# VHH binders against Mechanosensory abnormality protein 6 (mec-6): the designs that were tried, part 11

Target 1, 343 residues: Mechanosensory abnormality protein 6 (mec-6), of Caenorhabditis elegans (o01811)
Amino acid sequence: DLNKRVYNHTPGPCRVLTDNYKGTAGMTYVESQKRVYITLGYGRAHDLKTKTGIAFYKTNRTDGRSQQEMYDLIEMTINWNGYEYKKEFIPTGIDSYSSSNGRVLLYVINAHPNHQCIHFFQIVESSKLNHRKAICDPSFSSLQDIAVVGPDRLFVTNMAAFGRGWAQILEFSLQTGQGAVYYYDGSKLSTAASSLIAPTGIGYDAKRRILYVGSMIRESIFAYKVAKDTTLELLYEMMLLTSPIGVFVESKTGDIWIAAHPVIHESAWHYTHPENQNIHSPSQILRIRIQEEGNSWVTTEPYANDGATISASSSVVFTDEQMLIGSSFGRLLHCDLTHSYIT
Key: E = the ipSAE of ESMFold2; O = the ipSAE of ESMFold2 at other seeds; V2 = 0.75 times the mean of E and O plus 0.25 times the DockQ between their complexes.

## First folded at step 4 (VHH)

Design e_5F7W (from e04 with Y101F Y103W; framework vhh_8fcz_2; at its last look DockQ between E and O 0.57; V2 from the best seeds 0.00; counts 0 for: pae O 10.3 > 2)
Fold by ESMFold2 at other seeds, look of step 4:
Structure e_5F7W (fold): chain B 343 residues (1-343), chain A 121 residues (1-121)
Amino acid sequence: as target 1 above (343 residues)
Amino acid sequence: QVQLVESGGGLVQPGGSLRLSCAASGFTFSSYWMNWVRQPPGKGLEWVSGIKQSGSEKTYADSVEGRFTIIRDNDKKMVYLQMTSLKTEDTAVYYCARDRFSWGLEEFDYEGQGTQVTVSS
């Protein structure tokens, strides 16, 4: 694993959507709006100077926009509704819920080292967010990602018992299993899975009621059946031999897209020195197509880069023959998919 | 095929100003970030500035922030670099570059000859 080599390739032409933030870490696709929402500024959690916020990319290529505007992001305005700690907001993991009445809810992890919370927003008007509440439980030490299973009902990954520093390094080296998946039922928080080894990305297949949870250290994806009472039953483990960071599940096909770090020690080096432009972490995107649940699947690699173009890929969205790649400290990429055998 | 033609360089005194131009052809100009890079005498390439497809985002190296302005005109397929408060350390050959994302061993395509900027007394 420590000796992995990355061979650069893309699924088609790619371009930068933004390079003006230190981090484009999380993304979610809202089908009803044809928008990808992106969290901006994760680098502030690692002491980089950057603006934080949430923006969206419009995926509809036939909506009458000019060629130049096609790649613009639109920044959201947040109405915090008097929330006291709004300046302690470093958004990262993100997911959404679209109700049948047209309401769109947005759920965002705050990765601030000393204010780890889940923020609940409603999308209002074209580009405004109304803050509804925050959940800031003492057990939140290293929140990574969210998977929404209903309105105000969600799973979150907490990667480690220690949020950073030498204690977290020891935790990972020993593979002690101090990570967890928490469940919020709309009023109370509970532990849905415990003793996990560095859980990271999380994604939900609503049709099949399967929750996919990445393990950075085990280099695998765990598949859990989500029971009607929301308890989790482990079904199987997909060994990837690469460290999953972000998970995206296509709603229509159930295909699983993974943003991964194929060289974990270079990722660790990058995370400790994110301001050093000579330190890169390779970026990899995998697509898994389930042939028979639990028994067979096909893995392809639509994107790989040695870190020079995009470092430390952390999120991926695929929709409308378009792929977006977010990164922990850097730019946001957009690719057109033109090589069907990869997709 | 991809062609970038730089112009507007010259000899200026410290504190002076210049405007560099870049004419682009052979690709869908409005689909790419455009950049300026420079090569000081006896040194490697150094990124200077970049501009988003629409022109709505601009980025600058720390050494030029506040002194240089990047501009694009998508109708004319042109990129400009407005340089002010020039210093002797700004002496370099300046290249216009397309942001290169497919298969790039380099981050940028720079196919032009460059334009020489010399800042001296």
Scores: ipSAE 0.005, ipTM 0.462, lowest interface PAE 10.3, mean pLDDT 85
Fold by ESMFold2, look of step 4:
Structure e_5F7W (fold): chain B 343 residues (1-343), chain A 121 residues (1-121)
Amino acid sequence: as target 1 above (343 residues)
Amino acid sequence: QVQLVESGGGLVQPGGSLRLSCAASGFTFSSYWMNWVRQPPGKGLEWVSGIKQSGSEKTYADSVEGRFTIIRDNDKKMVYLQMTSLKTEDTAVYYCARDRFSWGLEEFDYEGQGTQVTVSS
C-alpha cells in the first residue's frame, strides 16, 4: 500500500499566484472578509534569503476587479507596537477568529529557530495588523500549526522535543513520542495531548467539536473530541498512508482537506537542501468526507504533483470553487475546480 | 490554438541593447504568467524571465538580473524583453513561453520559431 510514485493531476486549471517568496507555508480563510491570509517566507528559517510577511488573496470573483487583478495578493502592514523581536518574525501556521461585531483576530506561529512564539494580531482597516501580544513558552521547540476554538483560545502543535539537527533526526528515527498539542485558554498555557509522534497540521470542526491533528511519521490524522471544558478525548485515528502537513476543515460540510507529502524521504531531502532547485518533494492534496464518525470515510485526491510544479505542499484552502496550495519553500498555487468528482 | 510569435532579434555588439517582442493568441492571455526562455549554441534551454498576470511581479534568472526587463501588455496580448548591457554569453535563440508551470521545461509552450540574438565583436 506504499505508493512512492506520484501521478500528476489537477482539479481544473491552475496558475501561480506568487513566486517571489521562499515559502508560502500557512493559510487561513476568513469568510466574513472573503479573504485567504497567507504567511510568507518560511525559507528564512532554513537560511534562505527571502522577505517574510503576511498577505491576503481576495476570493470574491464578482467584486468588479479585472480577471488578472483577481490573482493579486495584498501585503499586510504590521504595527508591532514596539515589540522588541519584530525582526525575528518567520510566520508559518495561521488561523483566525471572527466575532459577531466584525472584529477579526489573527493568530500566527513564529517559526524563527530562536524565537518560537504565538503572535496575536487584530486586523484593522483594510490591510493592517495591530500586534497585541506574543506567547513564547520554553516548551516551544518546533511549533507547526494552530487551530482557533474561540477568541484567544487555541490549540498548537509542537512537532518534536528537538527543533532541528542531528538530535531531531535521531528522535524521528526512533519514533519517540515527544510531540505535543498545547492549549491556550486566554491566560494560561497547558498540555492538551502529549506523547505524540511528529504532530503537524491541525484543524477544527466547530460544528462537530472535533479537532484533527496530523502525524507526519505515523501518516495519520488523529480525531479528538473537544469537550466543553476544552479537554481532548481521542476518538479515532485515520491512517492516510501519506504524511499530513496541513489540515483545512470546511465549515459547511466538515470535509477535511489535507496538504501531504507522499514520499517522506524526498521531503526530508528537500528540507535539507531547500536552495537546490533540482531537489524536489512531491505535493499531494487529499479531501476526506466522513461517512460515519470513526467508522468510515471517503478519500479523494484533488491534486498531486511530483514536485516539478510545486514541492512540499504545506497548506491548502478550498472556498468558492477555488483551491489554494501553499508550500514550505516555494510558490503559491491557485486552481479552479472544474472536475465533478471534486465538487 | 495556442500561438506565440517572437521577433526583434539580431546581431549586436557587447554592451548593446535589443528589445524582443512576442505576440500571443489562442488562449486567455491575462490568466497566465508569461516567460522568456533561451537556447545558447550547443546547450539546452534555460529560463530567462517571467511576469505575473497583472505584471505586478517579475522574476529573472541570476545571469540577467539588472540587465533585462520583462514587460507585458494584456490589451495587445504582447510580452517584451528589454535587454541591455548584452554579453557574448547572451547569444541564443529566445522563445517566449506561457506560464512557468514546472521547474523543468516540460510545461513550457515554445511553439514559435524563436528569435536569434547574437552578441559578438
Scores: ipSAE 0.013, ipTM 0.560, lowest interface PAE 8.6, mean pLDDT 85
ESMFold2 (binder alone), look of step 4: mean pLDDT 82; pTM 0.842

Design e_7W (from e04 with Y103W; framework vhh_8fcz_2; at its last look DockQ between E and O 0.72; V2 from the best seeds 0.00; counts 0 for: pae O 9.1 > 2)
Fold by ESMFold2, look of step 4:
Structure e_7W (fold): chain B 343 residues (1-343), chain A 121 residues (1-121)
Amino acid sequence: as target 1 above (343 residues)
Amino acid sequence: QVQLVESGGGLVQPGGSLRLSCAASGFTFSSYWMNWVRQPPGKGLEWVSGIKQSGSEKTYADSVEGRFTIIRDNDKKMVYLQMTSLKTEDTAVYYCARDRYSWGLEEFDYEGQGTQVTVSS
């Protein structure tokens, strides 16, 4: 709708964690380490000049750091182990798996237009990643996000049949349903859901075995039951009336956090002119609490901005009374949550 | 109460150098990005530079990059703007600004009274 309005508000004091990269698109929380890992540099996929990489934010505020260092990010060093295409790495969607023996695995979508892949890493030492393998498939045209359901077992969203350009614009305008969710079982890639309309963010509630998949064009979240054989059964659709881009599921409560674009045509302008700082897309964060599965839920809005502070929010993490917001082409935002009805 | 006090402005010739200072008080200085913004004669505010809480990240407007350097001292609660190769278009009132949401053209929480910089022969 051309006349949608965004009313700015925050859940508490906010600050910028970095603006040194064009894009802070994806995030995952690793509770065993008290770290949020952030993918950096998505703008390079849209021809912006930027470094790419992965960094983390330490969520433990009582770990002995000075007050000014609490907001610093630590960049990861990647050991590619001879991987030939390491220079074609534009990290975006990200998720993790923590084993009971303390090993932490990290799974990262490569959004490079010519090298759409899923990269498998192990976190080693304090700030190093060991590359284990990459899964690249000709069907990967517009990978968006990833949800891990076990070690090396994951779902990934592919938003459109066409990766970009006029063909993708036509695909979205016609709502042809050329998107998919793929499943990797540790050995083989298969299609878990097909004929989806612009699937974007994806999140998994392990306790309830529910996979949530955003649809940018439908402005909805689809909830799928994940069967024991990992097949997906559509349960219901939550209509948001805003375009979901990133999905984060709290492991303890099952609450669903969504990074969304409330004004889709302003988002479209921003994506066509990502270098122009005067062209903004509003940023919105929703929190959904399921009351009765499929029957009722409560939606709140911890954050909204008209795009002036943070444009095109793409990811969200909530932990330890802290909320981080990533954006497609810009800065990473951190907020303390002080409004009790939000948390 | 939050206070930001700018100083160090003056009249300088083109190509010259000038160092602005900003003294901050009334808030936890080390928890915020700090910025310089300026208002040229007859124009609105424009963002000049920003610096992260620890000082590990600095940002500049295209028009000043390579000529200006932002510095902070968290122990003294000071922000500085070292200006070199000054041009007549740098003439403006310069403000030190705290932001809650970011640097750039976004709304800032607080701004000081400013200090005048005039670049003229």
Scores: ipSAE 0.033, ipTM 0.558, lowest interface PAE 7.5, mean pLDDT 85
Fold by ESMFold2 at other seeds, look of step 4:
Structure e_7W (fold): chain B 343 residues (1-343), chain A 121 residues (1-121)
Amino acid sequence: as target 1 above (343 residues)
Amino acid sequence: QVQLVESGGGLVQPGGSLRLSCAASGFTFSSYWMNWVRQPPGKGLEWVSGIKQSGSEKTYADSVEGRFTIIRDNDKKMVYLQMTSLKTEDTAVYYCARDRYSWGLEEFDYEGQGTQVTVSS
């Protein structure tokens, strides 16, 4: 478009949940626990000084907490079980699996430039993670996000063949289609979709068996049917006219929430100068409700900001009339949603 | 009506200490981040420190980190700024400020009347 403009609005009252970490890039909701897990510190992958880790926000507002404790995050303690590369951990993409026996598994992408891996954790005792294993593959050059379809069965997006630098920029400019979706079946890694143009956020609708994959450069979401044998069949493409970064699918409605960068040039400047407080990227949250699969959908915009309050939104979750927005290098927001504030 | 009343300022020598206080009324104090901002002589406002609703997260400008400590007491509806190792550059009018659900100098919707801190040798 001709010089996009962002008009700020919120779906209701908002507040900062944390600003102590350079990046709150990924989030997942665990309904059985009423918790949103957040990955912290993505900015370290871009040489910013920050602590890295995983924390959770408790979504149950009637659990007896005081008003002052309602917005606290609880940091997880990680038992690495002797894992050699624990110091090379920059968590970003995250998803979970809740088993019928009450176990909750957490799957986390490590975005460390020298150790791109998928880490497998079990959540134990209120606020502890037990590391189970990591899978690392030479093809992991720019891992972005993860969607879980079963215990230890997951899809991940790899955005580009080149992990950083001028080669990656040239790759995007030529739209060469070097990105991929990989599938891990519990023992082996395979390519589920190839020749993709900058795949980013990924989300799974378990009831309909549809996998949604964002394309940053194409400014669209691709919908894939996940077959019984877990192969992907492209169903359709939803044009957004904005760059999707994070995807969240509501389990009960199938509604799709997208954290997006509406001005790609400002996003590019922000990513090259994340330490510069004067360089921001607008943040946008979209909600898509499918009216007729593949043919029609309704898009609303619950949140938009020119970057002054939150820059480069990268993740979103919605639950219990609450919305959380994560960002690539900055703060985490929480908003209460009301009908009077939703557009 | 929202009110923020600062006190505790004064004249102090370099290396000295002061504790600023802010009494809040007219709003649900525990629902907001609270901040200290300052205005040096002849200059614009400068953010100093912020504190989360519960007090579990505290933030500081680079220029004061390690020397200043922000504290809140939600029962008494008070915010404090414990200043140590004061420098002449810390001379300013200090304001207590309520956050408007976001962060930064442009994000405050209420500020107090201020208290003067003068650091001179």
Scores: ipSAE 0.011, ipTM 0.517, lowest interface PAE 9.1, mean pLDDT 85
ESMFold2 (binder alone), look of step 4: mean pLDDT 83; pTM 0.855

Design e_A1 (from e04 with K52T E65K S102D; framework vhh_8fcz_2; at its last look DockQ between E and O 0.02; V2 from the best seeds 0.00; counts 0 for: pae O 15.6 > 2, placed apart)
Fold by ESMFold2 at other seeds, look of step 4:
Structure e_A1 (fold): chain B 343 residues (1-343), chain A 121 residues (1-121)
Amino acid sequence: as target 1 above (343 residues)
Amino acid sequence: QVQLVESGGGLVQPGGSLRLSCAASGFTFSSYWMNWVRQPPGKGLEWVSGITQSGSEKTYADSVKGRFTIIRDNDKKMVYLQMTSLKTEDTAVYYCARDRYDYGLEEFDYEGQGTQVTVSS
């Protein structure tokens, strides 16, 4: 829809946490630490000059920090343990697992066009990451996002058979369904779902054992039941009429938060010309509350922007009455939820 | 035009103290992590310390932990390195460096000639 219009609104006061990186694409919340981890520098995968890395934001507002310090990002130092391709690290999709013994594991997609991998880290010493291993399968052509279901057990989306260029554009235009969801069981990789049309964001509801997978081109979220043998059974499709890019599932409520691109052709143009300051893609955040599985749900829109403040929203985290919004090529936003705009 | 001007180096005895200063200009200072790096005689550059935009978090190389303190003053656009318990291994030219986030894989952006620190009996 060429005439689609975005009406700007926020759930409360917002501020820029960082504008220093070309991309703040992925985020995960680690409740045990009260930290949101953010991947930095996705624009490098699209030939922008930017530093890449991983940082965190502390969500605890009662830890004695000053007003200025409350919004600092702390960059992680990575101990690569001799990993050969550390210079080709462009982090994007990210998720975490917190074990009962206090260990916290991070799982990060490397979006480097020539080194698509899943990297496994352990958080140590407050702000350090120890690299444990990487999985770099030949089938990884356009990894997008990751959902962890246990220690070293995860699902990952691969959006298309071709990672970039005119072949990928043709693939999307024909809607050939060359995307997949892969499953890693801790030792081997397998295909959990195939023939998908541009799968993007992925999120897991552990209480219900439901995996939500976004489809950029179908403008929908697909809900899959995760069986004990880890096979996926399609339950239903939630039509959004907007392109989901990032999916965040609240662990306590099961509410689904979606970072979306409401005008797909403006999003496509922005991804083609990320350096052009005059090209913006609107940013939208949706919240979905399931009332009856497969039958009814309530959708609200806590945030929308025409792209002037934040362009191409790619991730969202909600916790402690705070919302963070990441973007593919730009800013990281933080908003306080001080009004009832999201019911 | 990014400018970083280091000062405060000199000759000290082992166990002594020095405070290095770095005056920054030509960029939005408060938006960047700042770092100290050093070059020992006949060796390559090595990272020493880093500090976040507001100064709320500070990081140090293992070789200097507990002896060096990095400090920043965003109003004056200054970065300092307070060095104590100096060792002969700390002899180097010290450079102030901005974290370079928009130039690819390069970790640091430094323009000054540095300041010489010599620790010898």
Scores: ipSAE 0.000, ipTM 0.201, lowest interface PAE 15.6, mean pLDDT 83
Fold by ESMFold2, look of step 4:
Structure e_A1 (fold): chain B 343 residues (1-343), chain A 121 residues (1-121)
Amino acid sequence: as target 1 above (343 residues)
Amino acid sequence: QVQLVESGGGLVQPGGSLRLSCAASGFTFSSYWMNWVRQPPGKGLEWVSGITQSGSEKTYADSVKGRFTIIRDNDKKMVYLQMTSLKTEDTAVYYCARDRYDYGLEEFDYEGQGTQVTVSS
């Protein structure tokens, strides 16, 4: 049933952190730094004019900054170290690895339609990134998101055989199952799961060794056990009745946060016409608390919007009673969680 | 060739202070994170502290936070470890180490010969 109604609500006061970019699509939380890193400019993959880059938000509210400074978004400077295709960089999916010596690595998907790659960065000097390498493979047609399981060891989702446009929409309508999860072991790329229907967001629970993969078309989250040899065993499917796009797993609790599109045909129209300000897609954030693995879980909805405030939510981070919401073509929101009965 | 030379160790009483130095040569010093690691008697290596290329970010093991300070001087190609409020459990050989960030691994690709720090009455 495509005639769904979205009831608007928030978990507390919300504000716009930025709307200066056409897209704030991906986010990752680095606990050791108390920073959320955000990828900027996804709309350029859909021919919108926008700057691209990576920025961070500082989550620590007790570090002595003024109230104005507490919501600053700080843009990163990238040292490409001579990489020849730096102008083709459209960052989207992002994840991190924090070492015991304080070094932080960022892994970022390049969503450029003709240059799909995984980029490896090291964070240096507070607000600088050093580019280490890029992995580009002919099988990369629609990279969406990334989950890191160790240093230079990661899973990525490839959503479809076609990277964008009407061909991709037709692929989804026919449910051809051409999506995959790829695994990079630090040296070689391999297929970890194949024949998937529109895999999107991906998140890893390190304590339970469970990889969660969203399926936009099935409106579900698949849970895979990650074996010691990094092979994936499907454990179960959580049916959401909404299209998951972004997945965030809390490291402490294992709670799963989902950025979702509840009205899939409006999402499809928005992605086809991202420049049209009269075309919106509802935005929804879910929180899933696993009660008994595979058997029971509790779902709440901390945020929902009919698309007027934020359209096509694509990522979510929760930390320190704060929630950030990214979107495919638009603004970045920050909300305080003060309504505990809704979270 | 890459060389790291530590100095400044010695015998000190509990509560005392020492400043370790490390002279680096044979590589582009300002392009690397630098670390201090230590080996207590009869135990394996233990990471102590790390510092970014410019010195803008500094990291410490929990056991030394608030007592040790890592510092670098890129013009002189030096790394220092200022140690205060020393305890007997700080007794170890201290090594200066170049970080191997190029592979995204928690590995050090060069260590010096070390300098002995002994904290005892």
Scores: ipSAE 0.000, ipTM 0.184, lowest interface PAE 14.5, mean pLDDT 83
ESMFold2 (binder alone), look of step 4: mean pLDDT 84; pTM 0.860

Design e_nfr (from e04, 18 letters changed; framework vhh_7nfr_2; at its last look DockQ between E and O 0.66; V2 from the best seeds 0.00; counts 0 for: pae E 13.1 > 2)
Fold by ESMFold2, look of step 4:
Parts: C-alpha cells; structure tokens; sequence
Structure e_nfr (fold): chain B 343 residues (1-343), chain A 121 residues (1-121)
C-alpha cells in the first residue's frame, strides 16, 4: 500500500532549537565535548536562499546555564586557510573523530551541486574550525552521509548517478543500482561497495565493527562487517518498511537510531519543491536494539510526525535522555525523553 | 613511554627477501594488535599487514598477500615482517605501529621511526 499512515507522537516535551536556516540536515555527537554539531543550510543545494554553516548544541543540562541558554546554538567560525571554493560550501553529512593524539576532527560533506566534496576540519578553540583539505572526486554526484572509522579514514555514501532533478527521480523509479559506498584510507579513495540502490544514511558501530547503510528505495538498513583490511562483507538486511535517511549509532549500547521518511512519494515531492510551504514529508525516528546479530532485533518509534511540525527528518542524535532531529529543509527539534519504555 | 624500533631494512634486488623486526617496550605488547604500514616516495601511508594479540589472526593488503608474512613473539615483545618475492613497488619506509583495532578503530596510536626498504636492480 502506497498510502501509509503516520500517527503523531513524541517521546516527551519537544521544542524548536532553530528555524533560522533552510535545513538542519546533519548531526554528529562528540562525547568528549558533550556537543552535537549540526550542519545548516542544506536548502541552498536546492536553490533556496539561506545562510550555511555549522553550529553546536551543548548537551550537558547541569552545567549551570539558564533554561533559555540551555537550548542555545553556537555557530562555528571557519578558517578556510585560503581554500579557493569556500563560497561553494553547503554542509550536510557530518561525522567526527576524537584522535588518540588529542585532536578532535570533523568531516563534512559539501552538497553543492557543482562541488561535491568531503571537507576535513579540526575543531580548535571553543568554536572555531580549521580547514585542512577537501577531496572532490569526479565520481561524487550525490554524496549523502559519512561514517568515520579512524583519523582521516572514512566511508561515504553516494546515492545515485544523477545528483538531483528529474533524471535522479527516473533513476530511482527504475532502481538501476548506481549508488556506491566509497572508502578513503587517508590518501586514496576506493569503492567499498558498488551497484547499490539509493544508499543514504551510514553509521558505524566501532565495538562490533559493523557499518550500517540505509537504502531509501529498498526501505532497509544493510549491515556490513568491516574487516581489518577494510573490505565490507554483507551480513544481513533489516527491512524497515520506511525509507531511512539518517543513521546514528550509540557508542555505548550499539543501538541504532534512524531518521526516516515513511511516505516516499511525499518525500520525493518535498525534495523537488522545497520552497513550497504546502508540501510536507512525514518525519519518523526509529530506534533498533539488536538482540542477536542477523536474527533478531527490537524496533521502537520514539517520534513520528505527519510533517506539520517537522518535515523530512534527515538526522537524529540521542544522548543524555535527549533527542535531536534534523531536517533537510527546515527546523531543528529537541525532545526530552520521559517515557522509559521507548527509550 | 611507548617505544617501537624497527630494524632489518636495506637494499635488495627484485625477487629477494628481507626480514623486518620491531622491538616494542613501554606497554603490554600481548594486549595489542600490531601492524606494519609503509610509505613509498611521494605517496601516502599504506597499511601492509596486521596481527591479532595472540597471533592467531593475520591480515594482509592485497598488494602483498602471498609474499609477506607477519609474525609476533610475545615473550620477546617483537613484531616481524617476512618479505619474499620483493618487487620494485615494495620500495618504501616501513613502520611498526601499535594498532587500536581492538577498539574497532582504524587508528595507529604509536609508531616507530621506520626502516627503509629499497628494491632495485
């Protein structure tokens, strides 16, 4: 059935952290800093007028801040070190790495239609980013998300052969399998998996060495074992019956949080007409707890919305009994989790 | 305090063999995966081989599989790389590295100074 129903619910009280950007698409949690970093302005990639940037939310609720200060976002200042194409920067997919030498590294996908790249930053001082380099391979047509497995060692998803527009829509309708997962080993880019159908969100469970890759069209999460030689071995598929867009893996538990679009045709219309305030895509957040790898897992749904409050959820972070939800073209939500049976 | 010291590099002809050693000190050697990483002139660093704490699992890059053998001696705290059928493409500085693969990470937190291997006629 193409007419999936969405029943609104929340895990507790929710509020808007920002409406000031057309898109809050990507997020990553840095445990050592108690910060969630958020990429801002994805709508620029679809010709919306918006500022772009990177900000963070401080997750420590007991650090002495007032109630209003507790929900503030702090925007990062970027030192581009003379990078020529800084005006072409539309940040989206993001992940981080706390290196053994004390550096905190941030890796950000540039979703600019004509400058698809992976940008490498170091977080310096409280709120500054130092740009280190960019990788802009000709094969990058529709980079979606990034999962970091070591310093400058990462996997990225490239969703389709066409970067946007009607050609991409036709490609998805035919299910041609032109997506890929690329691996960067610190010096060379290679293909880790090919012929994939619309890969989207990607997340890494370091304790179990499992890479989770969402497929928007197959409505599934694929689990890959990451071997010591970094080859990927497909272990199993978790069929979700909803389109995964963002994947977040809890470092402590291995639980998998998924930002999903439960009604794919409404998602497609929202992405093709992001300026139209009357076109919404429902937003859904799933939590998956693995009981036995490949055989059993428990799925709960901490959040669902028909699109009126938040449209096209694209990322999720859970930490400290808090959940943040990012969206492709809209606002950033924060929810407190107060229902123990869904957390 | 962690120290890794490579030795055994040198000049060899194509088809020749070398044995690299890495003496480890300042940590519990048997608790860590250990790896060899190489860097050719003008290239980035390339992972070569890794070995589990016990020595029971060994991994090799495709470029060296069947020609190189990694081994360790947990009594002597020494890592080895036995290189056979050497090719000119194997010319590089070879580094011994302590591997954080036990933590699920592709990270080497301590490195040796490296030993030069040169394969030339």
Amino acid sequence: as target 1 above (343 residues)
Amino acid sequence: QVQLQESGGGLVQPGGSLRLSCAASGFTFSSYWMSWVRQAPGEGREWVSSIKQSGSEKYYADSVKGRFTIARDNVKNTLYLLMDSLKSDDTAVYYCARDRYSYGLEEFDYWGQGTQVTVSS
Scores: ipSAE 0.243, ipTM 0.700, lowest interface PAE 4.2, mean pLDDT 87
Fold by ESMFold2 at other seeds, look of step 5:
Structure e_nfr (fold): chain B 343 residues (1-343), chain A 121 residues (1-121)
Amino acid sequence: as target 1 above (343 residues)
Amino acid sequence: QVQLQESGGGLVQPGGSLRLSCAASGFTFSSYWMSWVRQAPGEGREWVSSIKQSGSEKYYADSVKGRFTIARDNVKNTLYLLMDSLKSDDTAVYYCARDRYSYGLEEFDYWGQGTQVTVSS
C-alpha cells in the first residue's frame, strides 16, 4: 500500500451538500419517503468540536423546490422521552425499517467513546424522532455499523476487542480475530459471528437474504446467508484489495456499493490527527455486480479522490441516479451519475 | 377469508407433551412459510418456530430447541407443533401465523385465535 496512487474521477457532476459538520459518517435510504437519512458529527468521538445530529436529504428532484433548495438538508428534532444520556450521543451507523402499515423505524449506533449503544427511534411528524429505547451492552467496544432485517431485529458490527489506543493498534497489526457481528432479536443480544478481523460496514439484501460484512484489514467483503432464525452461514469472500468502511445494497438489483479507504496507513494517520487539514485519507467508491453468486462479480469504481475534495469516505447511497458520499470527519458529497460505463 | 384455527392446547404437567394443530383455509397453504408465535400473560409476542413451504427448512427459538418440532401437511392444509419436555415457562397462548417470508418480508399477515397451553404441577 505504500506505493498506491489514487487517480481522481467522478461519475458525473458533484457538489458539497454540507461542510458544516465534522463528519457525515452514516446514511440510509428510505424508499417510501424518498429520503436519505444522514448521521452528523462523528468527529466529536475524536475530540473535534462539532454539532451532532441526524438530517435527511430529499431525493425527489421534481417536487417543486427551487434549484437552491433541492440540495438542502433538513435536521431532525429528537424527542428523547427523558433518556438520561442524551448529551452523550454521537450518531454514526444507521439503518431503517419500513413496515407495511406505513410506520418507519430508525436504528442508530451511538459512537460516543464512553456510551456505545444502539438507539431505537420512530420517525414521526415528518422531521421528528421519538426515542424508544437504547441497548448498551458491555461487549460494545467499537461499534461500526448496523443492518436491519426486521422490526427491532438487527445485526451490528463491533470492530475490535479494544476500543482505542495502542492495544487496538497492536490487535490490528497482529490481525487477531477479536471483532464480531452481534444480533439483536427484539429482546436479547447474541453473537452471530465471532473471531472476525476488523469488521466495518454491513449491508443486507432482503430479497436474497444475504448479509454483507466488510473487513477493513482483510480488504474484503464477506457474504453470509441469513436463515429464518437469523443464524449466519458464510457463503464466500470477495477480495477488494481496498479497505471497506461502508456498505450499501441496492434493494432492486442487489448491487453492492462500497465506501472504501484504498490507502490504509493514510487512513490510520487521518483518524489519529483528524484536526490537521493537511492529513488526508483517499476516498473510493466501488460498485459490485454479482454475475454468478459466489463465483463471479464485476467491480467498477464510480468515484475516487486523493482526499483533497473528500477525505476518508465512510458511507455511500445510490438512488434515482444520485450518489451521496459521507466521510468520517468532513463533507457530504452529492454526485449525479452520468457516465454510462458504471451501469 | 383467510382462516387459521388452532387446537390441541390444554393443561399439562411439567415434562409432559402436547401436539398443537392449525387448520388453514382460504388461501394456497403450500405457497407460504408458516410460523408459531406465543404470548405469555403480561408479555409481548414471542416467535417460537417457522417452517418453509415444502417443510424442508425448520427454525426454532433458542428457548424451545430440542424440545419442540414443527411440521406441516400440505395435503391436509395443517400446521403442527409437537411440544415435548414442557416447562412452566412454556405457558402461553400459541398462535398460528401466515408468514410473508417467502415474499422477502419479515411480517405475519394473518393470525389464528390462539390455543392456551398451561404447564403447571
Scores: ipSAE 0.037, ipTM 0.579, lowest interface PAE 7.2, mean pLDDT 87
ESMFold2 (binder alone), look of step 4: mean pLDDT 85; pTM 0.872
ESMFold2 at other seeds, look of step 4: ipSAE 0.013; ipTM 0.543
ESMFold2, look of step 5: ipSAE 0.000; ipTM 0.352
ESMFold2 (binder alone), look of step 5: mean pLDDT 86; pTM 0.874

